# Designs tried in a protein design chat: VH-VL binders against Putative glutamine--fructose-6-phosphate aminotransferase [isomerizing]. Part 22

Target 1, 262 residues: Putative glutamine--fructose-6-phosphate aminotransferase [isomerizing], of Saccharomyces cerevisiae (a2p2r3)
Amino acid sequence: MCGIFGYCNFLIEKTRGEIIDTLIEGLQALEYKEYDSSGISIQGDELESLNIYKQTGKISSLKEEIDLYNLNKNLPFISHCGIAHTRRATHGGLRRANCHPHNSDPSNEFVVVHNGVITNFANLKALLMAKGYVFKSDTDTECIPKLYKHIYDTSIELGYNLDFHVLTNLVLKELEGSYGLLCTSSHFPDEVVAARKGSPLVIGVKGKTDMDVNFVEVEYLDQEEDYLKLNTQTKSSGNVLAAAPVKYNTCLRKSPPFVHNT
Below, E stands for the ipSAE of ESMFold2; O stands for the ipSAE of OpenDDE; V2 stands for 0.75 times the mean of E and O plus 0.25 times the DockQ between their complexes.

## First folded at step 7 (VH-VL; framework fv_becotatug)

Design F2 (from D10 with heavy chain S105Q, light chain I33L Q53Y; at its last look DockQ between E and O 0.01; V2 from the best seeds 0.00; counts 0 for: pae E 6.6 > 2, placed apart)
Fold by OpenDDE, look of step 7:
Structure F2 (fold): chain C 262 residues (1-262), chain A 124 residues (1-124), chain B 107 residues (1-107)
Amino acid sequence: as target 1 above (262 residues)
Amino acid sequence: QVQLQESGPGLVKPSETLSLTCTVSGGSISSYYVHWVRQAPGKGLEWLGYIYYEGSTDYNTPFTSRLTISVDTSKNQFSLKLSSVTAADTAVYYCAREYWIATGQGDYIYFDYWGQGTLVTVSS
Amino acid sequence: EIVLTQSPDFQSVTPKEKVTITCRASQSIGSSLHWYQQKPDQSPKLLIKYASYSFSGIPSRFSGSGSGTDFTLTINSLEAEDAATYYCHQSSSWPLTFGQGTKLEIK
């Protein structure tokens, strides 16, 4: 069983230390059982950079891990998105590699925490491995951030500048199973996407004043979209996006859906 | 390609201890669970227990008092000891590697590689 | 423990025919059902993982379906080499358990 927690401040200044504390406290609040691993992702020192800290053991171990990096905890952020995860393993060894968050690549272009199960992870993994992605964990979750990157890179190659929402929709179209997930990206600073299918997810919003409504608008994915197959795409430079034949094909939408600029 | 091979005596006397070894080749045993499964002649498959490369074990309930599974990482070997054997313990014994994926809602596991099995007959 | 019951226990079929083997679980196991093929004097070989995913190298004539308590293994066009005993296996809960097996003979 896993727990996920996200914290975003928008146009409200928070220090890195406050953000870290909030994420950790959020994880602690989710605890009704003892967890054997935890992790967080926060913005790095540079714009459009994400850091990941994760460790096996108790939350105290995560704190110790974070402290090893001697981060400037007084660094202020006017807007920031962080995500966190705790896990209780029922089988298998405790490996740091299996701790969330999971990343797309060493540069952490996409970072994901996930509660659920991706049932088609084997097919996705095969596809992504054929594309050159290296998997390090024994988790189904690891395919998600890598899929984000794959679709993102492919979209750029095709001349599309997709927003995080549309990109997420494309990713979610490829995922089977159940999930509550949070995703952050260096390509989309100060944004976090939250998605669920079958797994519970709660969103809380706090404003400076009382809000008129106590709900957040939810968008549903439409499945009847026209897609381009990723494995049939070629670069003008001669680099083929096509990988070895796999049973599962990832597609891009030919036309992005409506974007809610909220 | 990972290969598993069972070895041990094909004949064991009643009340003695059955000892088998599973040797893994073609890869490291690190990060793997190895299971023992047996099959009595003309019968189905029975799960006995597993061991993780670091030494953690779990046994099927009927065998908890008699079964010991161990690992020697230096030799890339797993061992099974079943004490106080009877004729009912006559079977082909398999070691099998577990494929494992951690999920947020349960673990995905199946056996992707099996040894060829070794027949152990319990007879006086 | 979860009991897996296969049907039929035995089947004799002609090459190129379609065969369906069923496996019923005593309780819901989601998709945590796997199919193994065991030929005479050989170890079991994984055919289908998680109810419907073919394992690497498995011919396309093998397919699996089902969820919850009822599962099926289908061989669409039988080959002589498919003569074997087939086992379902659940990994939903401990202890791991297997079906009693379905012996398939090819005429």
Scores: ipSAE 0.276, ipTM 0.711, lowest interface PAE 1.4, mean pLDDT 86
Fold by ESMFold2, look of step 7:
Structure F2 (fold): chain C 262 residues (1-262), chain A 124 residues (1-124), chain B 107 residues (1-107)
Amino acid sequence: as target 1 above (262 residues)
Amino acid sequence: QVQLQESGPGLVKPSETLSLTCTVSGGSISSYYVHWVRQAPGKGLEWLGYIYYEGSTDYNTPFTSRLTISVDTSKNQFSLKLSSVTAADTAVYYCAREYWIATGQGDYIYFDYWGQGTLVTVSS
Amino acid sequence: EIVLTQSPDFQSVTPKEKVTITCRASQSIGSSLHWYQQKPDQSPKLLIKYASYSFSGIPSRFSGSGSGTDFTLTINSLEAEDAATYYCHQSSSWPLTFGQGTKLEIK
């Protein structure tokens, strides 16, 4: 009913069009009946910029939204991390503001897709509003990228130069509830952070180069194992670093944060 | 702080129409749903239906032919009318504000504020 | 529609005792279950949201657990003010439904 998908290419050139197509295909693999919203985030034309494309309705509506921007789909990226999300609205009229991804600020310094429930959202929202953050949605998820930016800005003011995974651990410490999330940032280009608590998350890695990558083992359910095997077996000659589905309706016990970097 | 207050006649004759008003104070009704829930004496809670502040409604199936829920946004008031009442409609009637949140898992609904309730007795 | 069945219907309890109330759903509702307390002559009050998360201002002796079809409300070290009727409520599917209630009385 809600899905999170990430796609990273590392030192393997992909065009913007290929990246968008891969993210859309990832969402389609998660959506087996009509969903009421979808979205993606990818790098923009400017270095270290992030763009968000999201729309209510089915995936075709998202494709139409993206087409309105007349993007240069031939623009190459030797390394890139993109994120995507689908969600089924169960109540009233869904607004585009409630669709994922969600951002920290108008400049998209931090962008998040999330599966789960942040139970202390009201307290976090009050704190962030007191610090000058403006909330545009009805979602609990919106507090996550804003909290990222608040902690990041504070760390810079105090003279720290935090790694993305260290920053993420500080953010997660403040969250109560359940989450499976992917975060990208203009401050950490070509990186994506993955984390989970009470929601399933799977990471697939394919590549030709032996990389020193810090991966955290994921507990699998039988359905996840079958789905993973099919995805990894059908992706031949891909030269891609990672692709994996995440389903929000499964629960994993004692789930530490996950970090996925290129 | 949001406050809900039910009002209306405490006694209604059989076959007549039960009419109640829920007045909201101390907050905005924008973007929230108001629900009506009743509790027969010595019994549990029964959901009747809801209204969105712009007028959209949904009713529990047994009540679709008898129940009307409406809103007057200029007065911050919601109204309930239940026609053709019988003794089985004797209950405490509550209005409650829905807390609705869009989450990464989907939407969640619970009632964070309830009125005090008003007893309506259907008797001749 | 989804039927919620609570157990027990009634329990006479001793102060400082641990009390457990169960709620069983007729089909899976994930974590879309909420618990309410209703004291005599009062309206219901939200205790636990999303199966296991306390609402603001609720004493720590109240806790919830469960997912899917089987849910539990636990009161650790019961106090006299906890004499009330407790209801579970599901928000997974329309119509919204409540359990039949569990009444706790102090011996």
Scores: ipSAE 0.232, ipTM 0.598, lowest interface PAE 3.8, mean pLDDT 79
ESMFold2 (binder alone), look of step 7: mean pLDDT 89; pTM 0.916
ESMFold2, look of step 8: ipSAE 0.031; ipTM 0.539
ESMFold2 (binder alone), look of step 8: mean pLDDT 89; pTM 0.909
OpenDDE, look of step 8: ipSAE 0.165; ipTM 0.688

Design F3 (from D10 with heavy chain Y108W, light chain S32Y; at its last look DockQ between E and O 0.08; V2 from the best seeds 0.00; counts 0 for: pae E 10.8 > 2, placed apart)
Fold by ESMFold2, look of step 7:
Structure F3 (fold): chain C 262 residues (1-262), chain A 124 residues (1-124), chain B 107 residues (1-107)
Amino acid sequence: as target 1 above (262 residues)
Amino acid sequence: QVQLQESGPGLVKPSETLSLTCTVSGGSISSYYVHWVRQAPGKGLEWLGYIYYEGSTDYNTPFTSRLTISVDTSKNQFSLKLSSVTAADTAVYYCAREYWIATGSGDWIYFDYWGQGTLVTVSS
Amino acid sequence: EIVLTQSPDFQSVTPKEKVTITCRASQSIGSYIHWYQQKPDQSPKLLIKYASQSFSGIPSRFSGSGSGTDFTLTINSLEAEDAATYYCHQSSSWPLTFGQGTKLEIK
């Protein structure tokens, strides 16, 4: 069993320290004592840069390792999208290369955390290797960010400028199996994509006003698609989302803070 | 500065178990992977496997049935046991620390610190 | 598993000459290649990481290049102390593998 967690602030200033603390607290709420790795991705010091921090062992070890890098924790972000993951302890070897997040390339153009099983990963890996991509892990997840980059680069070569949600739909069409995933990208620095197939995904929204659907786009991609019920037409003063079991694939643009409630 | 030192018997009889210890000094073993690599006389380097300080291991395929790598955290020591040895297992055995970066460009695996090596001869 | 083939196996060279050692991978490994120097009766020493990045404290006469399947270690103006065996090492895929080595001797 694995846990994924994302946190976004939009037009609400948060320091790097507050963002890191929120991501770690999100993972601690998901932590099982049998988990053997954890990781986060946040923006770096430079505009549009992404950094990955991941460590084997307990989530407390990740926090200690982050603290040793002496980051400027007071650096403010009026908008930021961070992602996090923790993974179940397994019997056998654990490599840092197999820890989430996974990236597309050394520049971290696309960064993904994922739960589930990509059943066609062997075929995707073979195709991506034939196109020159180098795999450093044996996880199925590594295919996802590399596929993002391949499709993105191809679209640029062909003269397209895809929105992140359009790019994500193209990527998801190539994936078979089950997944819950979060993706961030240096090409879309104020955005996070959340998508799922075959597992629950919960989005928490907190703002000064009622929820604006334009901040959260939800898309269904194929015939096993479930629908999202959102009761925005009944009562705005109630400020309560419908509590139906929900499956959805979504691409978020300038997302409000996303909190995974367990 | 971290130092690695291999130790163990220099002579082992065929069919017995080769046992080696890698002692780490000048730093903590927490958060590190230690690898074992061997080199037969006049030959190249062969990767055997690794261990994480909390006990997780992985072994090169030819050694899966004969190799055990373990850790004693109270002594800052990693151990290698290779059972049913033959003359083909005669080699200098090294332990090496894996360099690891948690940020930026992903995981990079190269060996920044090596022990001095210990020769093990398998002979009757 | 990925086979690394070095060339040449052996080379006798004169000081101050330029030396080139190649490493060919059986499949693409991107830039996940590292170069080590091993002097007689010593453990390997890291020279170049990630195809072209010099490790700390390594003389500037050592450089690396290449990507994909073909990689080169270059020693500009060879010094007598550079007599050693040189290994390439890939970290793209398990199991980790090394080239067979290139032995350099100084005349």
Scores: ipSAE 0.007, ipTM 0.455, lowest interface PAE 10.8, mean pLDDT 76
Fold by OpenDDE, look of step 7:
Structure F3 (fold): chain C 262 residues (1-262), chain A 124 residues (1-124), chain B 107 residues (1-107)
Amino acid sequence: as target 1 above (262 residues)
Amino acid sequence: QVQLQESGPGLVKPSETLSLTCTVSGGSISSYYVHWVRQAPGKGLEWLGYIYYEGSTDYNTPFTSRLTISVDTSKNQFSLKLSSVTAADTAVYYCAREYWIATGSGDWIYFDYWGQGTLVTVSS
Amino acid sequence: EIVLTQSPDFQSVTPKEKVTITCRASQSIGSYIHWYQQKPDQSPKLLIKYASQSFSGIPSRFSGSGSGTDFTLTINSLEAEDAATYYCHQSSSWPLTFGQGTKLEIK
């Protein structure tokens, strides 16, 4: 059993310390039994950077791990998104590498916490490995942030600047199984995406004032949209997806070309 | 001051397994990543893989079938095994410490401490 | 993998001169570039981390700059002891990769 927790402050100043405490407390609140590992992702010191802290053992071990980095806990954030995870080892051994969050690359371009099972993990892993991704863990979750990066990079190469939502939809279309997941990205500061299939996910919103309505917009993947198939796209350098050992049929939402720098 | 020292046989026959040990002194190996990097004679540096003190590993793709990195925390030692060696595996092998803690997060991977390296020659 | 290409491969310089070594990445790596010095028969030594941050104990004559794909290591006033091969290293993406090296000889 795993627990995921996300915390976002928007236009409300919070310190890094407060954010960390909130994430950890959130995990503790979700804890029914002792977990064997935990981790968080928060914004780093650099602009558009994400940090990951994770450790095996109790939540106290995670706290100790975080303290080793001597972070400026007084750093204020007007807007911030953090994600957290705690797990009991069901998939993969008790290794730090198997702890969530999982990242797309050493730069943490995409960071994911996940509760569930990706049943087509083997195929996705094979594809991503063929693209040069290195897997560190034995978890099925690890393919998710890497898939984010792969689709993102491919979209950029094709001249599409997808928003985080569209990008997420493309990722989710490739995932089979059940999941509750949170994803943050350095490419999309102050955004977090939440997705579920089969696994429960609860979203809470708190405003400065009483809200007249308390609802969050939910999008369903069953909506038919006009997508551009990545596999059918050719560029001067060739089709990026065509080189995969496993057939990969990811589609991009049709949109005008955007400048790569945004 | 943390020191790393590689040790192992200087000669290995083709098709055999190259085994090396990296001994860490001057501190605990706890909470650190150690990487293996090799350098063929007169050539550049090639990353082989890493291990975390708890045993988590990652290998460079060309070596995934042949490379095993392990750790013995009781001895403050890391080990590298490279099977089915050929002349192409002749190199100076380095273990290097990843300065992970001070970076505050993520995989800001650089190597602050290196062993002196050990030459391994693959020859019949 | 990310390919790092250094320039030049070799340079012979006189003491007190300024030297610039460049490293170009095949794709953007942000600031995830590091520089090492390797003297003959020695292990690499970290000089610069994260493109521009000097490592502890490194002389001030060493500096780094750049972002994205183009990076430079600068030695402002060469000393005889600076004769070595210099390597750039990227840690933005797996696998970790190094430049081919720049050999610096001091006349």
Scores: ipSAE 0.061, ipTM 0.667, lowest interface PAE 3.6, mean pLDDT 84
ESMFold2 (binder alone), look of step 7: mean pLDDT 89; pTM 0.910

Design F4 (from D10 with heavy chain S31R S105E; at its last look DockQ between E and O 0.07; V2 from the best seeds 0.00; counts 0 for: pae E 10.9 > 2, placed apart)
Fold by ESMFold2, look of step 7:
Structure F4 (fold): chain C 262 residues (1-262), chain A 124 residues (1-124), chain B 107 residues (1-107)
Amino acid sequence: as target 1 above (262 residues)
Amino acid sequence: QVQLQESGPGLVKPSETLSLTCTVSGGSISRYYVHWVRQAPGKGLEWLGYIYYEGSTDYNTPFTSRLTISVDTSKNQFSLKLSSVTAADTAVYYCAREYWIATGEGDYIYFDYWGQGTLVTVSS
Amino acid sequence: EIVLTQSPDFQSVTPKEKVTITCRASQSIGSSIHWYQQKPDQSPKLLIKYASQSFSGIPSRFSGSGSGTDFTLTINSLEAEDAATYYCHQSSSWPLTFGQGTKLEIK
């Protein structure tokens, strides 16, 4: 019993405190009664930086963890993408290291929250360790952000400049199993990517008037996979929320992702 | 300012249960992990396990069936019970506070405060 | 589980000497290593965190370096009070583990 939640504001000023409150409220709306951990990722004080705050226990423990950092909650963000997760214990022991979000590296270049099971995680972990990645958790999820970084770095070395959605497509092709995930990156600060295999995805879009929904791009991969890219760098403003409960994927065949124009 | 202190019986008979308490003073225990580490006489340090103030635990593999770590938040106390002890369990037992950082520097753990330690001898 | 091997196990040293203690991990742990000093009949005391960051109040003669699998603790110009046992500790993987210790004595 895991839940993921994302929140994006585009050209609508929100303070760090408002962003944190929205992410926490999103987790609370998932109504899990027995959380064993929770976490969020938001931008830091430095341009293009990402910070992770996570803790075992109830959401109140996460709030207390965030308070230890004495953040400037009044810091404004004209555009921002944040992600959040809550879970029960799945694979490995109950420790802060096993909480989501998980990062690619100490600089948090890629940050992921995930529901589901990556069935080839042992092979992916072995590959990534051979490339020098250091794993701090027992979870299968930790492979995902590290795979993002590996493919990203390789593409840069080969002279490519990949869009976030193209990079995500390459990452998803290497994953086996079932999943719902949200990814943010310091390399793509105004974007969040949502991907699913076997679970419903709901996108809420709020705007004033005359909204152009070019913010939400849907690309259908082959018959088994699809994903959504949310680009918050356009001339229209809006807020987007997403949630994907793990248990919804047990009876589904492939369907288009859901996009709600508001 | 924060202080940890171990207490409990210094002598335990073989096959019985070793029971210790770690009392935290000079601060709140909320949001902290406490670990138990032991040191056999003349030997190095061995990590036993941890507990979070809300009760979540994890134990080192050799101790999973014998070790219980618990917390009493009303008393700011953490407890360790090790069942079926032998002479090999003779050691100084420490409680230590975890410091954990997940922002910008990754997920790093070190022990910033240690108790004074209490010697437990297992003998008949 | 990650094994930390320290060298040397024991060293007699003269005051004012430069002393180097090494810690080798059985697999890469990045910079997730920490150094502790333990004087006789005392609890361990944190010296260096994250391979190279000095903990608050630690004399400047203590420094750490390394990444990956090879780490060092250096004591520049040893003082008599530095006679103690030194441990490295990794926090990269479960279970948490310590090196076997390096005992320093004054000649």
Scores: ipSAE 0.006, ipTM 0.464, lowest interface PAE 10.9, mean pLDDT 77
Fold by OpenDDE, look of step 7:
Structure F4 (fold): chain C 262 residues (1-262), chain A 124 residues (1-124), chain B 107 residues (1-107)
Amino acid sequence: as target 1 above (262 residues)
Amino acid sequence: QVQLQESGPGLVKPSETLSLTCTVSGGSISRYYVHWVRQAPGKGLEWLGYIYYEGSTDYNTPFTSRLTISVDTSKNQFSLKLSSVTAADTAVYYCAREYWIATGEGDYIYFDYWGQGTLVTVSS
Amino acid sequence: EIVLTQSPDFQSVTPKEKVTITCRASQSIGSSIHWYQQKPDQSPKLLIKYASQSFSGIPSRFSGSGSGTDFTLTINSLEAEDAATYYCHQSSSWPLTFGQGTKLEIK
């Protein structure tokens, strides 16, 4: 069993150090048995950049790993989203490449932590490899950020600017199995998407005053909706995977649709 | 311009650990994979493994029990350790940067920059 | 692993001649083949990426072609400085593998 943890501050200033500490503490709180690896993703120094830090072993090893980068821990963020993961090896061997978070590419356009099993991973991997994507790990999770990247790029090529929610729904339609996942993206700064199917996910919200949840949307989808049929568009870039109707349990959005930094 | 430079002892005794460092200059190691490739005298190129800037590694199967690749971002260096060396490990060792770009049509990866290589001889 | 077999192993040619080196993959790799030049006592240098795309700064006399399992590197008009060993490399599957090399001597 793996643990995932996300932390978002919105219009509340936090330093990088505080954010890192919070993520690490969150992972520690999830510790039931010994984990074999852990990792985090936080915002980088550049605008709309994401960094990933991960290590095998204990959470203390992750802390040591992070310290090697000599990050400016005093860097303030008015808004920030970070995600974290601790792993018990189920899929893939005990190696750093198999640690979460997983990324879509070296620029970390999409970063994912995942708890669960993608049962159609082999098929997804085969399809993505056929399209030219290169896998670096043995985990079923790695297909998720790559799928994000593929669908995103395809949508852009087709002239669509999808919001993070719609994009996520398109990704989730292709996933089979059980999952709790968090995803951040350089394309959607200060946003995190949380999705679950079968796997549990707990959301906590703290406001300055009375419970101000105006900027957090939790969506329970009982209806099968197609937002965009990308697979019906034939361009030289190839087809997007066929989307099957899927019921969604819960999706979390930090911002309303089509609103990115409000 | 990014430059890679290998450094380490030129001689290692059998059964000891070979340790090498790859120093990157002219740019950050951030966001890149660095690979180790070796070449025995008069032979071809053999891939050993890679590391990402955040420490993710993968090793070629023959080396999984003996090879450790690590990164020190504070020094902008990558390290290779190969334990229990034999004469068969005598080679010029290269570090190389992986170019990786993901597109809607797939990923592109190749080695765009190489170090000059460092010869390591295993001898008693 | 994917085995890359180059042909020939060795070739001696005169300047201004055309040379073709072949690389055969043990399985289909699409276009995920790259060519490197290695001069004596130097590191490999990237020439061609993804079968046919010339790398930046590479002379136009170098070209690549092929898909699937059969690939070729062509030097249209050999220069003296082209004396080197040439390697094909595949990035289609792990582990990464190289051809055994083709040594080119210029008379």
Scores: ipSAE 0.162, ipTM 0.687, lowest interface PAE 2.0, mean pLDDT 85
ESMFold2 (binder alone), look of step 7: mean pLDDT 90; pTM 0.924

